# VH-VL binders against q80uz0r647to840, part 16

Target 1, 194 residues: q80uz0r647to840
Amino acid sequence: RALVIAQELLSSEKAYVQMLQHLSLDFHGAVLRALENVEQEGREPLAQEELRQGLRELPAICDLHQGILESLEQRLGDCGEGQPQVADIFLAREQEFEHHAAHILQFDRYLGLLAESCLLSPRLATTVREFEQSSQGGGQSMKHRMLRVVQRLFQYQVLLTDYLNNLCPDSAEYDNTQSALTLISKVTDRANES

## First folded at step 4 (VH-VL)

Design w32 (framework fv_rovalpituzumab)
Fold by ESMFold2-Fast, scan of step 4:
Formats: C-alpha cells, sequence, structure tokens
Structure w32 (fold): chain C 194 residues (1-194), chain A 124 residues (1-124), chain B 107 residues (1-107)
C-alpha cells in the first residue's frame, strides 16, 4: 500500500537526518580539531584542504533533508489513513537538489580523501575510530555513514518507484510522483556524467 | 625510537584496585591511541579498551565496563589503566599497546608497539 | 564478534625446517590480519600486518599470505630464536579479536 511506503519514506528520513546531524555537528568539528594540530606542525596537504571544503557542505545538506523530514511529518500526520500526498515535497526542493546533488555524489570521493588524510595525520585516524565507536547504538563504520549520503538519492528512487506502483494511475499524486522521480534521476545522472 | 615503559609488578588482595602506568617516548604521545590488553597465565590475549590520547576519551570492552578506568597525563606522556574490585581471575600480565592506522576496504587499526607488561597478582 | 581459530595448537619442528601456521576467521576479514610473536616473559612483537606485509626489522624468512577467511604464516629455515607462541588478530571489525595461539617448539 502507498501509505505504508510513504511511512517508510518518513521513518528512513528520520534515521538519515539523525545520521547527517551527527556527521555535520560531531564529526566535522572533530576533524577540524584534529587537522588543526597538523597545521601547527607543518604545511597542510592538499587532500586535507579538499576534505575540509567537502565537509563544509554538510550543514546545507542537513538543512535540505531536515526540511524534507518536517514536510513528510506534516503531510502524513494530516492525511491520517487517507491517500498520502508527498511527491510535491521533492518538487518544491528542485533548486536545492540541483545545488547540492554534485556535493552529495562526491561523498565517495570524500571518503577517499579522508582515508588519505588519515595516513598523513594519526590524530585524524584516531578521531575517525573514536567517532565510529561513540555512535549511539548504531555501530556503523565511517565508510558506511559517508556512503549513506550518496545512497540516500538512490534510495529515494527505489522508494518513490514503489510508491508510484501503488498509486491510482489517474491521480494527481501519480503524475507528481513521476515528476519527482524524473527530477531525482535527472539530478543523479547529470552529476554522475560530469 | 618508540618505547612504552610500564610500571612494576603488583600483588593485590581481592576487592582492591590496581593502577598500571605506561610511559611513552620517541613519538608525539597525543597522535596515537593507546590500547590495553591483558593475558592471564597460560591464556591468550584479551582486549580491555582504548583511550584517545588527544581528547582523553576512553572506550571500554563490555566485560570491563564499570570496573576499569583509562586516563592519560599528556604532560608526562603517560597512559593509566585502573582496574577496581579485583578478583582472583584478574591475575594477568597487563599490556599497553600503541595503535596505528591501515586503510584497506575501510579504516582499520592494529598494534605496532607494546609495553613490556605489568604482572598483577590477585590472591587472598 | 569474529572468532579467530589457529591450528595446530602446538607445532614441533627442527631448526632449519619450514613451519606453516594457520589462522581462520569465522567470517571474511579481507586482508586485515596481523601476526604477533611472543617469547616467554616478553610482550607480543608485531611481525606482519595486512596479511602479508612484514613490519620493519622482521627477517625475510617470515612471510604471510591469505585473504577472506584463511590465513597462513610461514617461517622458512627456522632459527633457534623463532621458537615462540604466534597469535593472529583481525582488525577488520570491532571488537578486535585474537586467535588462541600456536606454540612453535623444538622437536
Amino acid sequence: as target 1 above (194 residues)
Amino acid sequence: QVQLVQSGAEVKKPGASVKVSCKASGYTFTSYAMNWVRQAPGQGLEWMGWINTNTGNPTYADDFKGRVTMTTDTSTSTAYMELRSLRSDDTAVYYCARETYYYGSGFYYYFDYWGQGTLVTVSS
Amino acid sequence: EIVMTQSPATLSVSPGERATLSCKASQSVSSNVVWYQQKPGQAPRLLIYGASTRATGIPARFSGSGSGTEFTLTISSLQSEDFAVYYCQQYNNWPLTFGQGTKLEIK
């Protein structure tokens, strides 16, 4: 059923936003503190500066998904057991997706930069381990968390496709969901091609 | 040259506490995490926990939570491991071990340098 | 928790011979296995990491191989100082886990 899938979209968005907030607030700050010690001891490698630049995108990405979460909570709360209306939440954020998709898809590369930076800074390597161990019950590796940033766009495609397949084909929501899928696919494909 | 020098052997009664020290030299102390591993007589190695020497934040193995405290003194480049409410089965050689980083399919850590060990004997 | 199982428990060989020690993981640990040597009354000494990379100062007669779940430590042309207990350890998953050890003794 469409409602069940929409509720899965909401619950997975809640978990994803929690992960993004910890990554943006806790990990980003810890990385900056670890890298500060390296700067004091000598020249900063380019990989560390590129990593720092990439991590600066986390607060804006977090804000995007926080907005999606809040909109999903409101829409699914308002519809009760009725037909959900969630596709326009994505359509309303077309500009934000276009702006942030390139950075979101770069998180696989940022993982590589993090790994390279850890070879140059044992303090950073220790920080990564501490962050992995201190996760609140998740036990998720840093690799898993950073790759989730990329994977969320692909998960939207899967969830919205399942949602579409459970909608009445002559409904406005069916048409809007097709448009939302087109948006997410176009944004993901365009960034990957570059 | 990296060296980890631990405090001397101790004999304790059941219910007492022991605090083992590990003094590091030959590298920047706050750049590498310190792990603690013990070995009961005739037994294998058992990991107890680790401490981030830069932040002072410890993480303990489940079997030792509530009885162990790990701390550091950065001014002396020394790590400490205190074990409380000692039992006869806590008789073991306790090692500190420096952690190093290896990247394979993720972020992985292993022990490159070990202290000489501290024998703690718990007997009535 | 990944269980590391070493075999044999004890291996009796003569100086100059080759010794082959086995370590098996209960699930894949990629190549993220370390070998340590421990002599009586001494701390463990790092021998090999990444399944096959010799640590600094380790003689060429020590070699490691394997990936996934099966790992081997080989010591060619055994010297008298090589008789010790050898431990494998995985660092692929937390918590870090050790094998129970293989004792290498003189025949």
Scores: ipSAE 0.032, ipTM 0.576, lowest interface PAE 6.8, mean pLDDT 84

Design w33 (framework fv_rovalpituzumab)
Fold by ESMFold2-Fast, scan of step 4:
Structure w33 (fold): chain C 194 residues (1-194), chain A 124 residues (1-124), chain B 107 residues (1-107)
Amino acid sequence: as target 1 above (194 residues)
Amino acid sequence: QVQLVQSGAEVKKPGASVKVSCKASGYTFTSYAMNWVRQAPGQGLEWMGWINTNTGNPTYADDFKGRVTMTTDTSTSTAYMELRSLRSDDTAVYYCARETYYYGSGFYWYFDLWGQGTLVTVSS
Amino acid sequence: EIVMTQSPATLSVSPGERATLSCKASQSVSSNVVWYQQKPGQAPRLLIYGASTRATGIPARFSGSGSGTEFTLTISSLQSEDFAVYYCQQYNNWPLTFGQGTKLEIK
């Protein structure tokens, strides 16, 4: 059922936002402070600056997904036994997705830059490890958490496709869900262009 | 010479506490994390926890959280591990081990330098 | 936690032969596996890290391979000094976990 899939979208968004909040509020600040004290020759200063710039985007990305979460909670709370209406939550945020897509999809690259920086700085490496050991982390690696930032857009495509397949083709929600999928696909495609 | 030298063997009664020391030399103490690993007679290796030598913040394995305290003294480049409320099944060789990094190996580290071990015997 | 399982528990071989030791992770650990050698009365000694990189001073007869969940340590021409217990360890996820060990003994 569509409702079951919409509830999975909500539940996974709650988990994702919780992870983003911890990454943004605790880890981001600690990593930026550690990077300020790192000196390197050659390419390392450029890699560190790119990582620093990417991490500064975390609060805005967090805000985007907080808004999506709140809207999903409201819509599904008000839905009752009727057909859920969630597709326009994404459509209302078209400009935000377009603006942040490049940064979101660069998190795979930022993970590589973080790995390189950790090899050059034992201090940064211990900061990353302490974050992974925190109660918020539950033992999950930083690699897993950062990859979730990239993977959330692809997860939206999977969840919205499953949702679409369980909707009445004649409904407004079916049409809106097709539009939302087109938006998410366009955003991910554009960000993957070199 | 890069090395870790541990304190000598201890014999303790059940209910007592033991504090093992691990003195580092030949490298910058605060640049590497220190781990503690034990090995009961005839058994495998069991990780107990680690300490950030720069900040002094320890992280303990769940099985030891209530009974272990890890500390450092950066002025002497020494790490300490205190285990309380000793039981006979705490009889083991206790090792300190330095966590290292290597360019090109990725995010996580392994133990490239070990202390010689400290035998702690718990008996009445 | 990730469980590391080594096999066999004991491997009996003659000097000059090839020994192959296996290590399996309960979930993927990428290439983040180390091998240690331990002789009676001694601390473990680092042999291989990153699944396949020999540590400084380790003889060329020791080689490691594998990725994901399946890992192998090979000793190509056993010397008398190689008879010891070997442990694998993953450093991909916390907590750090060791295999139970493989004892290499003279046939």
Scores: ipSAE 0.006, ipTM 0.498, lowest interface PAE 10.6, mean pLDDT 81

Design w34 (framework fv_rovalpituzumab)
Fold by ESMFold2-Fast, scan of step 4:
Structure w34 (fold): chain C 194 residues (1-194), chain A 124 residues (1-124), chain B 107 residues (1-107)
Amino acid sequence: as target 1 above (194 residues)
Amino acid sequence: QVQLVQSGAEVKKPGASVKVSCKASGYTFTSYAMNWVRQAPGQGLEWMGWINTNTGNPTYADDFKGRVTMTTDTSTSTAYMELRSLRSDDTAVYYCARETWYYGSGFYFYFDYWGQGTLVTVSS
Amino acid sequence: EIVMTQSPATLSVSPGERATLSCKASQSVSSNVVWYQQKPGQAPRLLIYGASTRATGIPARFSGSGSGTEFTLTISSLQSEDFAVYYCQQYNNWPLTFGQGTKLEIK
């Protein structure tokens, strides 16, 4: 059962990284180009600056999750049908999670800033629509894609809790999974304060 | 105010091409995307594609890919849709429609203004 | 491709009655559904967007509801001018797709 949950963690991480790459490589650039063409009337410089700062965090967040994905692929490949060992993948990245947590949980706010900017710029709104239509984007709404950045941390909590409940309490993996859950919970709680 | 005025009706032979125009007025042409939708006699609406009026970049529905070309002339605020290799089942009213958006619980995109339609009849 | 299915194909009602039109998506489209009204010889007219928001100038007797895969357009106290064809459209996924329409006709 634990292996099945670990494989679900891997498959969902693959889908998430694909979405993050599209958001980081394609959307960020498209928004910057559209903002260059935004007319002066109706634009709020502060909202635009905060949005640009938030989007600049995407490449680093993408790198974090790409690393997690690669580690999950290796661990589950090496494990075969045996006991999975995945908790320390998160523990090894404690510093990165703590560094990026505030920015990750601000993506709900960045979506709001994007929406406000679109209200004043039909060109930016058209760019958002074109990004959603992109074959690489899979046709999902921008709201869903940006909220996925926030939701992934909560999804880790759900998946790791389910994983923990299917592990032998005497195992090292059980202890490491409790530590990983504590880390993700702390990171999520701290970022929610911002 | 906002108006989309399309070219007049056309009668074509099978194998010919038709180019429909849609002239916009009452707003900044390059600020809104333009969509093309057709309707065969007694049938429903069929989306053909759209064009980014600012960049000139078109996107076509798969059923029309290879036979349709969408372009714009920003100096005249006019969008064009050319359909090639016409068949009798291409007989339809062709509409241009301006795309706009609204933000509520998410981004909502919809067609707020439509051209009057251009009847294209394809017959032998 | 998301398939939009409207029912019934034809609805016969009398002026002053309430009409309820259904639109079903083959997979979830959230609230990303638009309703259009089309009278003979005319271009479609925007009625409702975002499943439930009335467009400017649309009478209060028109209301939309639904989310996910099930959507409804309701017209209370039908007027003679309301007898037309109604189309739903999703914009949640590309390509954009329309339902085949529901014809509202006088009983």
Scores: ipSAE 0.070, ipTM 0.579, lowest interface PAE 5.5, mean pLDDT 84

Design w35 (framework fv_rovalpituzumab)
Fold by ESMFold2-Fast, scan of step 4:
Structure w35 (fold): chain C 194 residues (1-194), chain A 124 residues (1-124), chain B 107 residues (1-107)
Amino acid sequence: as target 1 above (194 residues)
Amino acid sequence: QVQLVQSGAEVKKPGASVKVSCKASGYTFTSYAMNWVRQAPGQGLEWMGWINTNTGNPTYADDFKGRVTMTTDTSTSTAYMELRSLRSDDTAVYYCARETYYWGSGFYFYFDYWGQGTLVTVSS
Amino acid sequence: EIVMTQSPATLSVSPGERATLSCKASQSVSSNVVWYQQKPGQAPRLLIYGASTRATGIPARFSGSGSGTEFTLTISSLQSEDFAVYYCQQYNNWPLTFGQGTKLEIK
């Protein structure tokens, strides 16, 4: 049953990384171009500046999750029908999680800043609408896509908890999964405190 | 003052193509998307697609994919909609409409200004 | 796609009276509904967006209300120029869909 949950983690990570790449490469670039036109007109508000700075974190966040995806693909491919070993993928990335979690949790705020910026820039609003209708990810709204950035950390907690509950308590993977859950919870709690 | 002025009425035979123009004035053309909506006689409104006036990238409704082409000429602030392989049921008034943003529960848009409409009649 | 259903198809009222027009969505559209007025031979004119926000230049006698699946447009004291066809439209989901219209005519 643990293997099934680990495969769900992989499948959901693959879908998440595809969405995140679209945000990081296509959407982010288009937003920056739309905001440059506002700067050329000499009227950039503070909200647009803050949004621009926040979205610049997307490539690094994308790199983190791309690494997780690649590690999951390798580990689950190698184990076949055996016991999966996935918890150390998160433990190996403790520094990256600690570094990026605060920025990831800010995406709810960045969504609000994006909405404010669209009121001031019809060009930006047009860009947002164009990405909502893109083939990448079908008809999912931009609000849904951006909120997934925040939600993925909480999804890890749910998936790893289910995974833990289906592991032998005497196994090394059980202990490592508890450590991974502690890491994700600590990072989330620390960012909320800050 | 925002104005959208469309080209005049057209009469076409089945199988022909028609190209409708929409000239914008009173605002920065490339700052607002342009949508196309049609209305058959005695019927309601049907959305056909939209074009990003800044990039020139169009998006078409499924029912019109393969038959419609939307373009812009930024130097003249004009949007164009060409419909090919005309059928009798394409007889309608065709409107261009400017899109604006209302922020609420999502990133959604409505039409604040409309062209006067272009009647296209398809008959043998 | 979301189906927008307006009722009644035709409403006959006298000048000075109150008219209430209904619009129902087949699924929730939040508050993302817009109302247009269309007179014969003319393009639609924006009246209300966000279910209840009156567009610039629209007289105070026009008001909108509702959320989710049920919406209403109210004209509190009908003037002669208000007799027209009224359309509701949702912009919550793509493709954009319009109601079939309600014709407001003199009794």
Scores: ipSAE 0.011, ipTM 0.543, lowest interface PAE 8.6, mean pLDDT 83

Design w36 (framework fv_rovalpituzumab)
Fold by ESMFold2-Fast, scan of step 4:
Structure w36 (fold): chain C 194 residues (1-194), chain A 124 residues (1-124), chain B 107 residues (1-107)
Amino acid sequence: as target 1 above (194 residues)
Amino acid sequence: QVQLVQSGAEVKKPGASVKVSCKASGYTFTSYAMNWVRQAPGQGLEWMGWINTNTGNPTYADDFKGRVTMTTDTSTSTAYMELRSLRSDDTAVYYCARETFYYGSGIYFYFDYWGQGTLVTVSS
Amino acid sequence: EIVMTQSPATLSVSPGERATLSCKASQSVSSNVVWYQQKPGQAPRLLIYGASTRATGIPARFSGSGSGTEFTLTISSLQSEDFAVYYCQQYNNWPLTFGQGTKLEIK
């Protein structure tokens, strides 16, 4: 049923936010410190600067998903029973999704920039290896972690589609879920054009 | 030129501790990780752990957790490996090895320079 | 941990012949395999990394191939200095693990 699917959306969002926090607070900070020690007077690699700028978007993306998580926790944690109402959580963040879409979809490109920067910095390569090592509980890699940023948008499509199929077609939530799916589809379609 | 020079052979009694040093020269010490690998007589290679020379953070193989400590002294470009509660089956040649990477279609890690080895003999 | 299994344990060949050494991983390690050569009384020497990339200064007669779980080191036109023990190592997963070695000896 719909409630079970909405609870799956919440639990997967919680796991995703934990991963984003690790990337934003731990990995990003360590990468920036490693890159600072490579810079020479008058010379800074283009790949290094592009990577630095891209990683600076990570805290804003984390904030977006933290907001979604908190809204899901509130909606699904109340004592009221009946049909869940979660679609408007996404609709309320339409502008944020559209604003960050280009940056979210560039994380595949940022993997390439990270690889190039590692060539120029043994310290950075060591930092990447250290984080990959710390993630070796379920066969996780840095590539997998960064690609999850893009993949979360596609997971929303799957989860919201399953949710829609378990709602009363005459309900307001059904209509709102169709609108949310349209929003997410627009954002993911932008990925195929980039 | 890159060199890794290790301390001399040691003979220890069971229950003692040994501390092996590895002095690096010819490169920026903090730019490359240092690994420790041992080899018992007539046997294969066994990875013990590594240390991030920039941060000083070590990571140990499970078989050595609780008995091994890896440290560095950046001022002398020296890495250390201390093994405690020695047993006769800890008799081995202990190597330090520098870890580097190569840029290509991916990032590849390998040990490009090795110390000459330190023989540690544990006997009563 | 990933177990690396090398075969044969000992390979006896004549100078000028071709030697083929096998290394198998208990689960996929992509192309993240390194080969080392060790002569008696010496530290190991880097030969191949990334399964197939020859290290600087390593003669063209050494070549590596494979991906996933099956890897091969080939030495063509064997020379007297090539008789040694060869080790494969994976760095795909922690802990880092080595094969048990293949001893290449004169027939």
Scores: ipSAE 0.006, ipTM 0.493, lowest interface PAE 11.4, mean pLDDT 81

Design w37 (framework fv_rovalpituzumab)
Fold by ESMFold2-Fast, scan of step 4:
Structure w37 (fold): chain C 194 residues (1-194), chain A 124 residues (1-124), chain B 107 residues (1-107)
Amino acid sequence: as target 1 above (194 residues)
Amino acid sequence: QVQLVQSGAEVKKPGASVKVSCKASGYTFTSYAMNWVRQAPGQGLEWMGWINTNTGNPTYADDFKGRVTMTTDTSTSTAYMELRSLRSDDTAVYYCARDTYYYGSGFYFYFDYWGQGTLVTVSS
Amino acid sequence: EIVMTQSPATLSVSPGERATLSCKASQSVSSNVVWYQQKPGQAPRLLIYGASTRATGIPARFSGSGSGTEFTLTISSLQSEDFAVYYCQQYNNWPLTFGQGTKLEIK
């Protein structure tokens, strides 16, 4: 039961990492190239710098989740049909989650800045539209794909709670999962303080 | 065509239990999570919990823990919600609602299809 | 727990007019807000998700906007079938929470 939930955590992490990879490798570079002309269209340098800073955080966030994915693949491969041990994967990355909480919080604001910049730059608007219409965009709007970055913390809370409810209460994994939920809740609360 | 069809209205005395069913059709039952939401007469919507239809594992809102049990029968594509120790303030229309969750692709927790609702009246 | 506050509780408008409904969150919910329409005796109907994306089959006169803590549902030219109760819900933080609803009624 717990194993099936852990496998769902793995498969959803795989899908999430694929989305982050497309944003980091395909979209990020194209958007930054288009932004080089935004100041010529009357945008403040500070607003453009905020947007560029936020987009530069995507590779680091992608690396964090790629590490989580690799650890989940290793752990679930090693346990076979036995009891999974996955909570410490999150606990081992406490510092990285805390570091990225501020950037995750600002991601919704970066999305707003991107939308505003598209109104001022036909080139940027074309880049966003082309990404959305491509099969690599998954048929979802750019807004929906970027919102998944914020929603992943919420999904961790749901999946880890489901996982916890299927563990023996006196096990080490139960205690570690409670600690992981506390960490993710703290990060989520910080990310939503604006 | 997606449909969620719920069981009929119930009248119960305080202290009794009620079990509401929600039969799904038109999609793969185990690919989408099911939520339960209630609405007292003339009042707003209150989320009660959800069940992972692939694993059968429920998660309940704090106000309902200890009194509610959510289950599924995959062979009949039916979700169930049982509420125990009924009080008069449990009088409400109870809805099942489909999440946009896909097995292996995460959850979104907004509801694209709803059952027609089941009125549960608790009176002494 | 995030509290969702809708205003006004009741909005009286005439057919053909514009209606603007407000939804405020006690803390940031990003753009993870959904709007539902409920007619008397019926289940809620999905209108808008992600604050501004119309669900399939929803008329263009319905539009949503907002992010962070302030959200708006606008109906640009009211039809008789639009008089209903409208609910907002956040899906950014656990647990899920709904607003108390805005009743849209004929003037």
Scores: ipSAE 0.012, ipTM 0.580, lowest interface PAE 9.1, mean pLDDT 82

Design w38 (framework fv_rovalpituzumab)
Fold by ESMFold2-Fast, scan of step 4:
Structure w38 (fold): chain C 194 residues (1-194), chain A 124 residues (1-124), chain B 107 residues (1-107)
Amino acid sequence: as target 1 above (194 residues)
Amino acid sequence: QVQLVQSGAEVKKPGASVKVSCKASGYTFTSYAMNWVRQAPGQGLEWMGWINTNTGNPTYADDFKGRVTMTTDTSTSTAYMELRSLRSDDTAVYYCAREGYTYGSGFTFYFDYWGQGTLVTVSS
Amino acid sequence: EIVMTQSPATLSVSPGERATLSCKASQSVSSNVVWYQQKPGQAPRLLIYGASTRATGIPARFSGSGSGTEFTLTISSLQSEDFAVYYCQQYNNWPLTFGQGTKLEIK
């Protein structure tokens, strides 16, 4: 039923945001600190500036999904009667999702820059390896964690489609969910186009 | 006995392109990055970009993005810098310069060896 | 981008005297400053890197000091071959930036 699916959307969003926070705040900060130390020794590769710029895009994506999570928590906490209203959470963030597509298009380049920087900086390579071997994410590579950003858009399509199929076709929520699916599909298609 | 030998002087018209070469000898070419720096007559030094000689990947200063291409040929230990859409204010001596090395530090971005320079004159 | 400012633009001194050249960064560059000497018609020559480390073959009369935003190149007991233009450069941030140079000329 619709409520159950909306609750699955919330629980999966919470797990996703926790992964994004670790990637964006913990790893990004550790990499920047490692780059500062390498720079003090005069060993900084030039590619590290582009990598630093690319990694700064991750906090914006994290902020978008943190907002979605907070809105989902509020809406599902308030619904009491059992009829969820969640589709407009996505519609209210249409501009941010359009920007999100642009960020996704750069992820492969950023992964390439990270790999190259690690070849030139043993300190950076050690930092990346230590993060990958940490307890967070069960030993998953940085590449796998960053690719989860792309995968979340596909998960939205699946969850919102299941949600739509459990709504009354005459409801406002049905119409809003169709609009949200159109938005997410458009963003996903543009991301895959690159 | 490190040496960086650059190609000879060039005279170009506005709108043309110029490609300067820098042949390295006396060291392992792929172990040190190559930088390009220019100096207009009577003016100071301006960094243009660098190229990773091991991977071939260049990084350009923003003022030159879209007009400059840096490449290497590892078989001849030669670096190249091509500047397009030349303007009169591109008249300068163009230098290749090798990144420095200090034992235990790896790459450093002081320039320990410089080419002799290539004068590029852009005039109508 | 970080702006490197050298002063004075021209310094007139006599052989045997001490010359002190200043280089200031618009923001902190740690100790990632290098000094070059350039004579007319020649490529720059590395003198000092890491603010204070003399390059191989550079005479002991050349010394560098400073950190953060203020750096100094000192040449003690000036010799005739030391009259040249001197440039500082930072390598703390991209893009790499140079000062505009200080011309050391005989008095």
Scores: ipSAE 0.000, ipTM 0.418, lowest interface PAE 19.7, mean pLDDT 80

Design w39 (framework fv_rovalpituzumab)
Fold by ESMFold2-Fast, scan of step 4:
Formats: sequence, structure tokens, C-alpha cells
Structure w39 (fold): chain C 194 residues (1-194), chain A 124 residues (1-124), chain B 107 residues (1-107)
Amino acid sequence: as target 1 above (194 residues)
Amino acid sequence: QVQLVQSGAEVKKPGASVKVSCKASGYTFTSYAMNWVRQAPGQGLEWMGWINTNTGNPTYADDFKGRVTMTTDTSTSTAYMELRSLRSDDTAVYYCARETYRYGSGFEFYFDYWGQGTLVTVSS
Amino acid sequence: EIVMTQSPATLSVSPGERATLSCKASQSVSSNVVWYQQKPGQAPRLLIYGASTRATGIPARFSGSGSGTEFTLTISSLQSEDFAVYYCQQYNNWPLTFGQGTKLEIK
């Protein structure tokens, strides 16, 4: 049962990384160009500057999850029908999670800033619509995609908890999974501080 | 203030092409997407596609892919819609419509201003 | 493709009365519905967007309601200039789709 949950973690990470790559590589660049036009028209730059700063974090966040995906693929491909070992993938990235957690948790706020910026910039609104309709995965709204950035941390908690409950309590993987859950819980607890 | 003025009526033979223009005024042309919608005599409205006026990137409805080309000339604030290989059932009034936005529970998209329409008649 | 079905095709009412026009989507479209008015020989005119928000300059006698699959346009105290064809349109899914229209006529 543990292996099945670990495979679900892998498959969901793959889907998440594909969405995050589209957001990071294509959408981010288009939004920055639209925001540049707003600034050049002499509009109030305050909300736009904060949005630009937040979106600049996307490539680093994408790199974090790409690394997790590659590690999960390697570990689960190697284990066959054996015992999965996935908790240390998260523990090895403790510093990255701590560094990026604040920015990840701010994506709910960045969505609000994007929405406000769209009211002032029909160019930006057009860009958002264009990226929504280009989706091969059924045209999920940009609101849904940006909120997935925050929600992935909470999804890790759910998946790792289910994984933990299907491990032998005396195993090293059980202990490592508890540590990984503590790490993820610590970074997601920051959401309650804002 | 906002106006969309379209070119005049056209009569074409089957197999010909028609290019309809839509000149915008009263707003910043590149800030709003332009949609094209047609209406056959006595029938309802049919969406053909849209163009991002800032980038020039068009998106076409499946029924028109391969036969339609949408372009813009930002220096004259004009959008164009060219339909090729005309058939008798392409007889319709063709409208350009400006798309505007609002963010509420999601992004809301709607056509706030329409051109007066261009009648294209395809007959032998 | 989402199909928008309007009913009735024709509604005959007298000035001063209330008209209620229906629009049904084949799948849920949330509140993402727009209503347009079209008079003979004229382009469509925006009335309502987001199912219930009146566009700028639209008289208070026009109101929209509904969510999911069932939507209604209501015109209270009909005026002579309100006799026209009314179209609903969804923008929840691509491609954009219109209803076939309801003709409001004097009778």
C-alpha cells in the first residue's frame, strides 16, 4: 500500500511540474511584458512591482519541484516491488523549502494582485485569457493554476501522512517520513501568520 | 467615445475571398482583444475567433481554421478578417466586437462594443 | 462544445407587462453568461454580464439571474424600444457559444 501511495506522489508531482513549467516559462514572460507596458503608460507601479517580484520566484520554485520529480522517478524506478524510500528526498531539500516557502505561500496574494492589475490593464487580462485557453489539460483557469502553487505543500502533507500510516513504525523510512512531515508542516504553518 | 467602424457591403462569387476591416477609435487599440462574429440572414450569432491586438496573435474557431486569417494594423487601429474559398452559406453579416474584462469569481470576458456589421453576399 | 438553448423562440407581450426569457446550458457554466439585445438592422448591444451585472447605461428594468445551467433575463415594465431579439452567450468554455435567440414581439 505504501508503494501505491509513493507512486501517487510521483504521478501527481509529474502533473504539477508540467503545470508549473508552463506557468514559469510561458506565462511569467508574457505577464512581465504586459506589466512593462503598464509602467511605460505612467500608471501606479506599486502593485505591479510586487507582482513582478513574486513572479520572478517561479523559475527557482520550478527547479525545486523538477528536482523532487527526478528524484522520485529514480527512487521508484529503482525499488521495483521493494520498500520505497522517498522521505529523504524532501529532507535533502530542507533549505530550499525554507527559502522558498514564503514566496510559495504568497501566491494566493499574488493572484489577488494579478486580478487587480488586470482591472487596470486590459492587455494583461488578454494575456491571462490567452494562456488559459491554450491549455491542453482542459483550459483550467489561471486562478486555479496559481493556487496550485500554494496547494501543493498541503497536498504533500496529505500524501506523506497516508504514506506514513502504511509504513512499519520501526523502520528508518517511518522516522524519516515523520521528519519530512514536520518540515512540510513547519513551512505551511507560515500561511497562518499572514 | 468608443467606436468600431467596419468596411462596406461586399458581393462575391463562390471561391473568391473577402477581407473585412474594423477601424477602432476612442480607446487604446492594443489594450483590448478583437473578436469576429457572423450572423447568417435570419439566424443566430456564430463566433469565428479573436486576435490579441497587442501581439497580433490570432485564435480561430475550428470551423474556420484553414479559411480565415485575422490581422491588425496598429498604426491605423484597424483589425481585418479575411475569409477565403467562399461558399453560398458564408452569406452573413460579419461583426467585429471588442472584448473587455472584469475579475470577480474568475476572469469575466464579454463584448462591450460591436461594429455596425458588414454584409457579405456570396452568390453565383 | 456547450450548447445554449433559449426558450421560448418567440414571446408575445404588451407594453407595461413583464417579460421573462430563459437560457439553458447543456453543462454547468457557473455564472459566466452574457445577454445581448439586437434590433433589426443593428449590431448586438451588451445588456448583462456575469449572469446578473447590468452593463453601463442599461436601464434598471433589465435584470439577470441564474447560475449553473439555468439563466433568466427579466424585463419589467416593458417599453416600446425593448421589442427586439435577445441572445445569451457563455464564456465558461471554449469555443464561445450563443443561444439561438428569443424574439420579443408586441401582441
Scores: ipSAE 0.011, ipTM 0.550, lowest interface PAE 8.8, mean pLDDT 83

